# Designs tried in a protein design chat: VH-VL binders against Putative lipoprotein MlpA (mlpA). Part 5

Target 1, 215 residues: Putative lipoprotein MlpA (mlpA), of Myxococcus xanthus (p38371)
Amino acid sequence: CNFEQPETNCFVQESPSWAVKYDVVDSPKDANGDECTTTAPLVELMGVYKYVNPETGAAQLALRPATLASRAIADTTTTSADQTSLGSLDTEPKDHGFCHANDFAPAFVNVAASDTAAANTIRYEFTNVRVYSAAVAPGTQFTGELKYTSNGCTSSYVMRAVWPPAPCDTASTEPAENCGVGSGLNPEFAVVCQPTSATGTTGYCVPAGDIPSFK

## First folded at step 1 (VH-VL)

Design e14 (framework fv_enfortumab)
Fold by ESMFold2-Fast, scan of step 1:
Structure e14 (fold): chain C 215 residues (1-215), chain A 122 residues (1-122), chain B 107 residues (1-107)
Amino acid sequence: as target 1 above (215 residues)
Amino acid sequence: EVQLVESGGGLVQPGGSLRLSCAASGFTFSSYYMNWVRQAPGKGLEWVSYISSSSSYIYYADSVKGRFTISRDNAKNSLSLQMNSLRDEDTAVYYCARHYDYVWGSYRFDYWGQGTTVTVSS
Amino acid sequence: DIQMTQSPSSVSASVGDRVTITCRASQGISSYLAWYQQKPGKAPKFLIYAASSLQSGVPSRFSGSGSGTDFTLTISSLQPEDFATYYCQQADSFPYTFGGGTKVEIK
């Protein structure tokens, strides 16, 4: 925990839930380069944790997608460690208020076959993760890129994330239910409701623009 | 598919002004960071300016600060560079370059335009 | 500002040769380094990002390595279409900076 660790200038809000949006960069392709249909979620919750070596001050960032956590029920071959992507993290913010996180290990689950679906490996590979850690919004927004593989389909995404996670409904005229006043988010954040499905209206408040996303 | 087309270059006297434009097509322009990069005749590449997808972040090379202004119009899929107080050393081919909109400080300009030539001469 | 020093400035090589180009940053930049290829009269073409990741469609004879301050681009078996000028670029912090370029010339 924080009281047991040396002071650092790369603060990250630890939480079992951040809201993460994925925007497609490269559409899904199989091993032969042919189009396929399996994609990453439009939005999901993600566990975010920071570890600091108390002797050296070296820091690590851990990302655990809710998709992997939920699918772990059908998988007895991977562990929580396999389902969590662990990378390094700067101890001091770089220019522009960002702490860089690099060298992430892949996170994955091996979903067993059922009577309705074939066996499947779901793999997340994170790169170029940057946590915004400037005084105006310390450790509550980050961005990165994701390479997602499922059902033999590989696709890539820009990832933008915010804490706290706030549920929302694009069809609601109530500001508190559509990422406005009373939603629980910092009112200075530029956020928008991202539905969990292309045809639905309910989802989570996510950054509306590039990180840091402010009005 | 992805195309970036620069225009607005030409011959101008020292102290003059030019406005360069970059027309983007074949991708969702509003999702990408954009850059200007220049190359003087027979010399290497020099980064000029950066603008984020929402225009929240804008950066310039020290050599052009205060003289050049980068802007974008996401409704028109257009990037601009307003160049004022031009000097002989601004003579170069100017390229519009797309930055894959991954992460701040991400390391790639994955598509470039053909370039537009700016000549500053008496 | 981070200065990028590229060496050699030029190299003469024959088809089938192994060509190595080095790039040094004046400060640590982790793996935030890209490599570009430029042919005469053409815009640069992106080859490698994150120091070692090949762009889709780039031949496997190209490879990148390094982290921190020292980086290398290697062409394992030079082909006729590889004669060009190569540039490294850091994207760790603004202003972004390019190396001076390395011209790979036919022997």
Scores: ipSAE 0.000, ipTM 0.436, lowest interface PAE 15.7, mean pLDDT 84

Design e15 (framework fv_enfortumab)
Fold by ESMFold2-Fast, scan of step 1:
Structure e15 (fold): chain C 215 residues (1-215), chain A 122 residues (1-122), chain B 107 residues (1-107)
Amino acid sequence: as target 1 above (215 residues)
Amino acid sequence: EVQLVESGGGLVQPGGSLRLSCAASGFTFSSYSMNWVRQAPGKGLEWVSYISGSSSYIYYADSVKGRFTISRDNAKNSLSLQMNSLRDEDTAVYYCARDIRYFDWLSGMDVWGQGTTVTVSS
Amino acid sequence: DIQMTQSPSSVSASVGDRVTITCRASQGIYSWLAWYQQKPGKAPKFLIYAASSLQSGVPSRFSGSGSGTDFTLTISSLQPEDFATYYCQQANSFPITFGGGTKVEIK
């Protein structure tokens, strides 16, 4: 037995979970342009799926944020389709090994009012998504931009994502628990542990630099 | 080690009050939504209440709404359930359980305490 | 409220048997279903999430399947430590609801 040659077209590793880091570009502002405090997560898991029309060869990329999936439990009005952002995807890599994905529909949930909070719509709008599909690392890293709206606050981010998702702890001295040897990630990837909160140490391994993120 | 430990259960008369506590250790408490789930003697599991990591979203089972109040203190890694106007039907083992749905694609309660027993009897 | 109906309520089985437990939701819940194992006097143990994904450390003889309204938990070759009560739980919408439980008993 032997391995087949790596695919050089727009291969995407399909998975219910990729680890995605968001770095702020524009801080949260409300509809009047005033500062507000609701932001996207520092890191989250995201479902990534690819569809291909067998007759035309046209491809689509689907992104489903874990935040929307988690908040869907409090939503009686949206469906899995509404919580998934579907866009087009190149059939062949363009400049520098990237496959571009465009024209994403917004993904959202309408969170019902609770005893302590008013009803809220959480909305993700993805643009300029690019999946790295070169032979050296086919379809396991991507980047793009996010416009995030929640509690009337809109903010924007650069997102960088990697597969597989690997949990981590910045306080651990064991390499396998802090995005190093034995973590399950490709050892050539430049990754760093991103905690889920500003004061905590546990989170997920995410790209350390611009995509493609290599040592 | 990830752990949840409940306390505060006991025997109380109908109409009385109890405050349950759940002490969390070994993880970033503020990053996880928490649940209270109860189980009456010889019966199945019944969900009681949910609180998000920020306390921005709180939900209750209809059977306890208006009588029970869930709260959390993220600085102390503690979850609480204030139970007022207790009824015979509230007799159960009460578990606190960590919800993995936020930050994780997953749906479910992955870490449970050992439970604390509440008995409402005259 | 979403009603979760488990069948059977109890099953008598021998070590080595294949055991299948079903769970039906009164309305569509996509894949937002978890399975738990509970032994007498103990807290529930998380087995499966997202209908079919096995929790780390759970033996491979356990598997889940289904989507929408119909779900199954299968134990491919029952072991002595598997005699317990099993619960499904929907997490699609509030209030969160559990199935009535299925007790797996020694034949």
Scores: ipSAE 0.005, ipTM 0.464, lowest interface PAE 12.3, mean pLDDT 85

Design e16 (framework fv_enfortumab)
Fold by ESMFold2-Fast, scan of step 1:
Order: C-alpha cells, then structure tokens, then sequence
Structure e16 (fold): chain C 215 residues (1-215), chain A 124 residues (1-124), chain B 107 residues (1-107)
C-alpha cells in the first residue's frame, strides 16, 4: 500500500521528572460553591511511568506529582502508592497520533497539622490524559485535565507536559537558560519558561501551546 | 468522636417504599462524600449509592438505579436514601459509610467509618 | 464491573497461627484496595487502604501486600479477637466492588 503506516505502539518516555504546567479552567471553590484561594502549582515536576501486564498486554500510565512527594514528609498515613495516580493506557495511537489514558485513581497526601498550619489533604484527579506518540515526538509531550483539591478548595485545569524537564530563568538573556538553543529540549518544540511562583523568575520550560506543541 | 447512626428500616411488602436516614456527628459532614452499603442475610457487602459533599455527583448500583434516590442535608448533618418499588432481593442491613478523605468532587476512596446498620425486610 | 474474588471462602485457624487471605481483581486496580474486618452482628471495621497502609489503631500483626490484580492480607499471629469475616474492596472505579468475604473461624 501507498499510505502512511500508523504507529503500532504507545511509547511513553519514562522519567522521574517531566515538566507540567496547569492552566486554570474553573477557579477554586469550596464545598458550598464559595470562592477560595488555594490553587494547583503554576508548574511542577511529575514522575511518569508506563506499566504493561506481561500476561494480558494491558498498559497503564502512572503519574506522580512532585508536590505530593514533597508533602509526604508531613504525612503519616499515605505511601508512594497513594501519591501516584494510575490509569489505563492505549496500546496503539488513535486519531491525531494520541494515546489516551483513562480511569485514573486519585493521587493524594494527608498533610499533618503543624504549629503554623491545620491538617490538609491534597488530591489530584486526572482525566482525559493523552500522550502524543508520533515519530517526531514519541512519548515526550502529553495533555490532560486536573481536578485539584487542597484546603477544601477544588479547582480544575488543563495540564500540558514535556520531557525532558529543563530548568529556566525568565531573567536570563542566555538562550540555554531560557528555553532556547542549548536548553536540552527538542529545538522544534514550542516551549516557554514558567516560573514556579508568580513573583519569581526561575522555573521550568513547558509547552507554549496545545499538545503537540511545535514551532 | 465520629459517629453515624442509621434509622428508618422496617418490614415492607414488595412494591412498597421506605426512607432511610443517617445522622452524622463528630466531624464536618459537609466536607465528606457519603455512601450506602448493604448486606443481605448471610451474604457479603454490596455498595449501593454515593453522593459527593456538594451533591453534585451521585452514583447508583445498577440493581437500584431508578428505584432508589440518595440525598443529603448538610445543614442538618443527615444522609437519606429513598427506596421505592422494593423487591425481595433488597432485603438487607443498610449501612451508612463515610469516604476516608474530605473532598468536594467524585471520590475514589475506601470507607473509614460505618454506622451500626438498619434492617430492611421486604416480604409478603 | 470489576469482579473481586477472595480465597479461601473460609479458613479454620488456632490462636497464634499465621493466616493468609487472597483477593484477585478481574482487571488492574493499581494499589486501590482496602481490607475490612466484620464480626458477627457488627458493622465492618476499616483495616487497610492502598493495599498496604494500616489504618491508625489497627494492630501491627495485620499487613497487606500486592498491586495490580493480586492482593494478600496477612495476620502474623492470630488472636482471639481476630476471628471474623474479612472483605477486600476495590476503589479504583465505579461501581466500587467487594470480594465475597473470607471467614476466619476457630479450629
């Protein structure tokens, strides 16, 4: 045949770190529908892993937010398994080169009370996760939706992620330090430096547009 | 201390109706997802229904869908289950159970506290 | 629906024995599995969540293990108060489903 052959496998770049950006869709509200202020991080690192059942061939995608891992120090009730969200994963790419991952279990930590803060549960619920798998970017970008709950505030986001994680500084004029040439990312990727705080300049290179994010 | 107390069970004929209630105390009820779980005499546990903290998400087991309605009143710290068109196979002890963590969305959690149960007997 | 199968349906044991109960899911559920203990005439008591995490106040002789589809509850040295029926429950997806139960009875 004279047609392009589709990819036959959903490759995902496994790494303890991907850079993930969250863009708000529904602002934080508490259980009564009233506005509150606790939001998901602007950007964070995330562990991304793929499991395949050797008997059945069924594939799973595991997402482990760094925010949960770092807060685990104050948690006496959850484990690394609780801090990892596991969902199903397609074995073959579908329309537009995406491998869909669905049915994610929530990832969470129970942060114990301290002298400065009340006890808090931080929870991540992922839906509509899609890993871009095509020859030009095999398993190195994904998108999805996040429902984030912390301090009784629930908010929703579109998440966009890229591998490898590249540290950056918006104040730097050196391209390698501001998501340009020499940063370690595929030069065809459209990326931008996202600071970890609203007032700071240091952060990580994240996709600049919808996945797949290319120049 | 956390306490859940069910009431409203009784004997009813097939096709009849009953309303179960669960009174919650010792925690901020409005922050937790709540569940009904039943157990037929000498049998195992069967999940019946879930309601989120804000009532925005509600799920039912296929066996009760269309006949049972779960609801809650956060001002009164109460959970309810309206049971219509009751069948012999609905005979069970009905437990009120709390999701382990406080969330205002659809939860995927185990049940950390259970009520004592209320008995529903559907018999002619 | 995800089917949860427990084995054995019953086990006769003596105080001091090591008791092992298994639970199998019809599809992968990661670690999203809980264990409950139910004594005759009483409501279930929460023991373990996330396959291996012990709920506060539960004796250390109880332990859980497993991931994916195969899970185990172990009681390392059975005590008189441990004679009960034990249930596993998956909370990976709706509907949430329970195993059929394993009755641990006195020998």
Amino acid sequence: as target 1 above (215 residues)
Amino acid sequence: EVQLVESGGGLVQPGGSLRLSCAASGFTFSRYGMNWVRQAPGKGLEWVSYISSSSSTIYYADSVKGRFTISRDNAKNSLSLQMNSLRDEDTAVYYCARDKYYYDSSGYFPFDYWGQGTTVTVSS
Amino acid sequence: DIQMTQSPSSVSASVGDRVTITCRASQGISSWLAWYQQKPGKAPKFLIYAASSLQSGVPSRFSGSGSGTDFTLTISSLQPEDFATYYCQQYNSYPRTFGGGTKVEIK
Scores: ipSAE 0.000, ipTM 0.440, lowest interface PAE 15.4, mean pLDDT 85

Design e17 (framework fv_enfortumab)
Fold by ESMFold2-Fast, scan of step 1:
Structure e17 (fold): chain C 215 residues (1-215), chain A 126 residues (1-126), chain B 107 residues (1-107)
Amino acid sequence: as target 1 above (215 residues)
Amino acid sequence: EVQLVESGGGLVQPGGSLRLSCAASGFTFSSYAMNWVRQAPGKGLEWVSYISYSGSTIYYADSVKGRFTISRDNAKNSLSLQMNSLRDEDTAVYYCARVSYRYYDSSGYYTWFDPWGQGTTVTVSS
Amino acid sequence: DIQMTQSPSSVSASVGDRVTITCRASQGISSYLAWYQQKPGKAPKFLIYAASSLQSGVPSRFSGSGSGTDFTLTISSLQPEDFATYYCQQANSFPYTFGGGTKVEIK
């Protein structure tokens, strides 16, 4: 518990892409409490950015789901600001090396009706986001909660994220292509390949356990 | 080494109050949702309350809604249940339990309760 | 609320017997079902998740099956240490609900 290293501020690895996995807490339900089938993606990329007010030192964290960014082309009613969730961020780590981020605004898109589908709003609501910022591994893993709503179905998740985003294939025997040596991830991180679909093998390396996820 | 230890149970009169605590160790408490589950003498298991890992999402069984309050202190690795307006039917062993989860490669995500604490006994009697 | 109905309420069986316990949900829960074992005076022990996935360390004589509304827990060759009450639990929606329990007596 003693060390001579300087204290780590709430450093966050800014990137247009982090790999994010969602583990279900509340399965999809409509407004009447009945089962429905629309869920958050199994895995997706997410833009992660930190803003600091130079006069006050107040910090903010911005999360931009790739799903919203890609659906924006069908949306004539929202702006890029609506597709990014902005919340507060601690300036110093709390106990156990976590920097907390709270008070996120919802991120959403209003997908216009087409000849094959009705209009739909896709909404992300983030809560209790925590970035692991301890000196040993600052700002490259985070966890949080997501409430996802689409097609009238609401579901809740624990999200876990890692940087850098590393593409993977569960069918590959090459370690670099299946979240092992040479994948670009910190070799001490406990990661697993998460396919983008239930029937496919290609996806992204995501945390295998609780944040911080180490071997 | 992963442990949950309940405390705070005891004998109370109808209409009284008790506060139960659950101390967690051996895992990252702040990364898991938690439950309280109770069991009346000689009866089955009854789910009481859920709290998400941040504390922002809370659910209660209808039988305790408005009387019980679940809360957590992630800095202290502690879960609490404040029980007010206690009734005879609240007599039970109260367990805290972690909501564990796992990705299943082709089917999605699953949850279950593991580990469980040893339980703490609440008796509501005059 | 999703009601979980478990049967039988109790069963007496000899060591080596096959025991089957059933659990029925009042509405579809996919495979969001777990099974627990509880011995007298002790906390429940987790056995099975996702209706059929056995927890590491649980003997292979235990197995689960089913999806939707009808589920079964099977003990292929009952042992003395299997004396316990078994509970199913749906994890599909709030409020979480348990079955009424099945008490297995070993003779």
Scores: ipSAE 0.000, ipTM 0.441, lowest interface PAE 16.5, mean pLDDT 84

Design e18 (framework fv_enfortumab)
Fold by ESMFold2-Fast, scan of step 1:
Structure e18 (fold): chain C 215 residues (1-215), chain A 123 residues (1-123), chain B 107 residues (1-107)
Amino acid sequence: as target 1 above (215 residues)
Amino acid sequence: EVQLVESGGGLVQPGGSLRLSCAASGFTFSSYSMNWVRQAPGKGLEWVSYIYSSGSTIYYADSVKGRFTISRDNAKNSLSLQMNSLRDEDTAVYYCARGLYDSRDYYYGMDVWGQGTTVTVSS
Amino acid sequence: DIQMTQSPSSVSASVGDRVTITCRASQGISKWLAWYQQKPGKAPKFLIYAASSLQSGVPSRFSGSGSGTDFTLTISSLQPEDFATYYCQQYNSYPLTFGGGTKVEIK
């Protein structure tokens, strides 16, 4: 069919890729409380999956950061389960269309030393995850909080995510290449291009405001 | 010690097909992304294609998109490039190269290269 | 696609000279630039990544600088083994693109 069916429960758009933006809340600090420089990405892709126990009806949300998936290749000590954060998920939306996901297990990789980098543990801890599941945008935006640790630096973020992931370029005047008409996103979504680096122009379309992010 | 060896190059007619192979040894092939890079006689380097370590993500240069197919077999430690609908401008030495990644898990360079295999598309 | 322009196309130099090669991107690429050296008949050699980080085993006379759109490779005291063609390559986005190359040749 050519249309999406209305959902009466906590629908989540399952995909190996959602675009996720991180906005810093607490700047990086090491174990002694001193400033350090390693941060979470400005934007990354993330796998998002929903599991339902057929006997109990209990639902779970799985988040798999692309950063962990790619670094897992250099790690022989963790498994795909360790690299995926699994939490509980509401079976029906709460007030205002949100499905809450809680009790996420940490996701991490133990990257072995290489010729180009020292050994490092990268750890993601998700909390307060909420998926917007109302009919106007069923399961295609979510928000939450991230505690990120890498190179002994711990920092915290608000994350905001949207599906589908749409590549973008802030230097382009073509709407389809700068999160506008033709980008593949719902035209009612309020989105902006988030470059992958502070001085670059290419990245992904991400929510411009608080979830749900609409014009 | 670490090594990449290309094979499969040769003389082929316009419109023909050719399959290049790259054999990896001395490192854990399945842990690295791989690239194909070519160089036409007397010209500069041109990136052709990329494949992620698992094979899940693939990119192509615009000039070869739809005609070339990159693939890998991690069990055999080999990389392949299937080249179809070959044109005069595809004449080049083809190198396979190992990809590295930075702390953000983005590609940042190619540190191990093969010696190259020559593809000549006869006019 | 991001276009990479190198200048000069060739430079004649003597052993002991300071050689500077410039690379310009058609759009901002932050620091996501690598430099390669290629000697005649051989595969390229990886020299520099992240605009200024020297790859293991590369002599300290090589250095890189720049960010955004303008980048420079410098050889502080040219040695006989440095006569080669040098390429910049952006890795900010796909497709990956190389500069046209700069040939450093004997004066």
Scores: ipSAE 0.000, ipTM 0.418, lowest interface PAE 17.7, mean pLDDT 84

Design e2 (framework fv_enfortumab)
Fold by ESMFold2-Fast, scan of step 1:
Structure e2 (fold): chain C 215 residues (1-215), chain A 123 residues (1-123), chain B 107 residues (1-107)
Amino acid sequence: as target 1 above (215 residues)
Amino acid sequence: EVQLVESGGGLVQPGGSLRLSCAASGFTFSSYSMNWVRQAPGKGLEWVSYISSSGSTIYYADSVKGRFTISRDNAKNSLSLQMNSLRDEDTAVYYCARGYDFWSGYPDYFDYWGQGTTVTVSS
Amino acid sequence: DIQMTQSPSSVSASVGDRVTITCRASQGISSYLAWYQQKPGKAPKFLIYAASSLQSGVPSRFSGSGSGTDFTLTISSLQPEDFATYYCQQYNSYPLTFGGGTKVEIK
């Protein structure tokens, strides 16, 4: 080798789509502490972007849930900025190759009342977001926590995300269609197909274990 | 007001080419994904192609893959579909349609449609 | 590909009638279903998204329901302007797919 490999900075793969899985920590409850049924999606696509102030070098991470984007059409009061959660981001990796992102503003939409449904605010609150940015897989997996509120129900989750977003089918025996060889994901990643519904088989490849998720 | 206006349709012989255009106005074009949807005479709707707001993500229906190319010019607020090696089964009204998935690349539903442009592939 | 099956293919109805159209997905699509209305010689018009959410400006006589694989569009009291073909569309995954359409025609 003629070159000394420099230590990687906090690189994040910018994309309109990452696949994000949510695993429940606290089940949905309303403002009175009673059980309710509205939950975050089992899996969804999410926009992920990094902004850097060119003068200071200060970095920010932006997360744009697809659920908010899809409900924005019924919203006359929020903007694309409200549907994006913006937090700070480390400029250099810390312990174990992670770049920490903190102080996220809530992302939300205000879905207007219709004849079939009451008005509803869908709100995402992200905390403890950490992007894996080590040289072996820079900026293509992250984890964090989500507090999700919709229909007056609040629930909490651990989220684990991977790029690229690869569609999958748990019923398929073809490896490329079930998060295996040929799916488009790094072959060293430990991934599993997560259906978008409890009764269906189609969904997206998501991390199988804690981030970084490797075989 | 949101408007989508298609052009470029016409009569062409099998194996020929056509380029369809869609002119967008009344909204921030660069913030929305765009799609082409077609409808053969007396038949139902068939999705043809998707392009993300930035133009970086593109999908095609299997029936047109390798023959059709979708593109967009955000500076000109225009969407295009280059159609090569046209077949009789490509005869249809072609609609441009606005997706809802600005920023995310999520699968689309279509809140606004153009009036359509007719493509007839016949000798 | 997710196949969308619509029934009936046509229905004859009178003004004031309740009309019900069903749409079935070959795989689970959660609530990722939209409905469109198409009048003869016109482009489709967006009616409903997320299976049940009405687009602003769509009359309240239209309603959608369902989740998973089975979905329904209901017109509670058919008006003259409602004679059209209706299409469902899944947006769970690419390729996007439409139902075959249901023509609501004058009895």
Scores: ipSAE 0.000, ipTM 0.439, lowest interface PAE 13.9, mean pLDDT 85

Design e3 (framework fv_enfortumab)
Fold by ESMFold2-Fast, scan of step 1:
Structure e3 (fold): chain C 215 residues (1-215), chain A 122 residues (1-122), chain B 107 residues (1-107)
Amino acid sequence: as target 1 above (215 residues)
Amino acid sequence: EVQLVESGGGLVQPGGSLRLSCAASGFTFSRYSMNWVRQAPGKGLEWVSYISSSSSYIYYADSVKGRFTISRDNAKNSLSLQMNSLRDEDTAVYYCARDRGYSYGWDAFDIWGQGTTVTVSS
Amino acid sequence: DIQMTQSPSSVSASVGDRVTITCRASQGISSWLAWYQQKPGKAPKFLIYAASSLQSGVPSRFSGSGSGTDFTLTISSLQPEDFATYYCQQANSFPYTFGGGTKVEIK
């Protein structure tokens, strides 16, 4: 059995956590077109869920960024629904083993002012999300585009995501702790450790290349 | 050196058949989806067909559906296009092209062959 | 099918000129757009993917921009080797479609 079995359904691995990496396409600009500094995270966890209308078979994809979920405790005006971006999802793969997801509603949180920060609305707008749903890696990698707004700065990104979310440390010489053998990821996935900060070493294993990311 | 070399083109009469081949070298052929793209004399590029790395997904342009069949042999690093019921409008240079999108990056044709000429003449 | 419209169909330019080529999709394709260069009698050469990502080995005078339906290829300072026909291609959905091409000619 050397042949890949084609998927006839757009399977998505549902999980409260996937690891998502953002690569900048358009640098942050404010409403006047001037440069500013607030960017999307280098990497974050994201909830990924699929909903199917049982009568029609129509499918939807839901994305809930951990940044919105974590900041929700400082927000009394939005709900889990507002912090989750819901879009359409193909019922069967249309090209290259990908299931397209489109027409996402924005996800956002209104963070109240604190002693250390002014009030802030954080908004995620997803477009052209594609879930890889081929037999070799069914519903465990996806890509898409993000328009991110925070502190009045809007920037855009290509996002690449993988399941499961494996924590990592770029300073570790142990392969299992640096996205190698024993990390829990499919050994054929091409992944690299992405730290959560520019100065730190700890983060999550993310796709090393464009989706599907294989060795 | 990454290379694609087409062969099998020639002169054929309307209603006839031809089989094009594309020999791949310098990369792991079995990991990439492949495409056929054609160009009529003095005209622009037209996408013809796509085949995924394991042949699980195959797509055709409406102009060739039911007449052309794309296939691949990963053991021989070879891509084929069987062309039946050929028409005057199928006259073109046929290019074999590697799709980077399956394993690397967004869908784009990063490696092209030199092309093979198909002439359908009455 | 997604139709790709390129403009202009031809442009006459001199070495050192800034050349702008536009590509418009009949529906939203996000950033699923590539650009190719083709010289007479030769196979197309890959230039840009994901609307704005320059392929390794392609001179930095080439740049791509746009998203959704409107896309632009810019050559900031035209060189003699840049006289060619340029094509955009969408990869958002099958069938894949190319623009009609823009011929960059010597003035």
Scores: ipSAE 0.000, ipTM 0.440, lowest interface PAE 16.4, mean pLDDT 84

Design e4 (framework fv_enfortumab)
Fold by ESMFold2-Fast, scan of step 1:
Structure e4 (fold): chain C 215 residues (1-215), chain A 122 residues (1-122), chain B 107 residues (1-107)
Amino acid sequence: as target 1 above (215 residues)
Amino acid sequence: EVQLVESGGGLVQPGGSLRLSCAASGFTFSSYEMNWVRQAPGKGLEWVSYISSSGSYIYYADSVKGRFTISRDNAKNSLSLQMNSLRDEDTAVYYCARELWDYGSRGYFDYWGQGTTVTVSS
Amino acid sequence: DIQMTQSPSSVSASVGDRVTITCRASQGISRYLAWYQQKPGKAPKFLIYAASTLQSGVPSRFSGSGSGTDFTLTISSLQPEDFATYYCQQYYSYPLTFGGGTKVEIK
């Protein structure tokens, strides 16, 4: 009977930190096609920002990996803008409640040589980013593809991200400290604790399944 | 409404070249990954090539790598496939297809063009 | 490459019949499988993604199931407009690969 007001814009939760998990699609290979070992992190924090041109209404999405921000201290040749990947963003949600973000510029740092290591460029290339912008989880989960290059090794990943970035510990028996009740995340979200290292237990709550990741 | 219209097909001899085009309308072309998929007469579907929304990432089926070149012009809402060194086994209907991602994985094709026929015969 | 094997290659059926088509992957693809319908002389039409998620607007008589290596498309009560060839497609990894197709023919 009653008219329901339509949603007309893509919402994205802006934050200096989202938790992002990378799952490998193509294993690392060097320029000659030979196997190598340098990979993207298991999980990291990422800055996520939305810009809208007030005159045209055109929207952009900016992604800033914490790995690039932390390595910037050894870089005198790139700027904060080079360490941030900027792409276009839909103004309206499309199929399945997603706002598409594409045409990202690469984000990178040029890490200077040290006494023990050669100079290295770390490069992030994002494609096919999709922000879930439906009413049940407006702009708090996204997915996409990453092409990561470091030490001459290139590998590709599916990335899945959630806000807020809730810290966790897989060794904790307290639900609030292991992505359960009381962790700060929406209790309907399906999340799991992803350690930052293969040998450690502390990390961040990340989507347990495909976006949108719900129980 | 979303529409994809292919053109450029025809009859060509082995070793010849053709350029296929796909005109997109009804959606923001620059926001979507695009693919070419072909179908030989009486046979099944075969994926040919992928191009990212910016054109920065490109993949080819092994059967066409080195001979075919995919490209796009986002200002003109068009996708192209340059086909060189054509062989009898390249005879097929070629479809332009829009890719939609499944929650962070590779995608499926939600819209297809009507197809354009390429016949390579000696 | 991931090989996709469909069976049967063809099936003869009558309106109202239950039709089952199977698709087997040569390695685990999780749930990353789509189904398409193709009528003679036409482009394929997308039906199902993620093995079991029906596209909006596709009739509820269509359903998909399975995970890993074994997948099924079911048409619970075949209608005249359902006579077509059906294809499965894995999108777990490159190169993207399709099954050989199953032609659903009228008796």
Scores: ipSAE 0.000, ipTM 0.452, lowest interface PAE 14.8, mean pLDDT 85

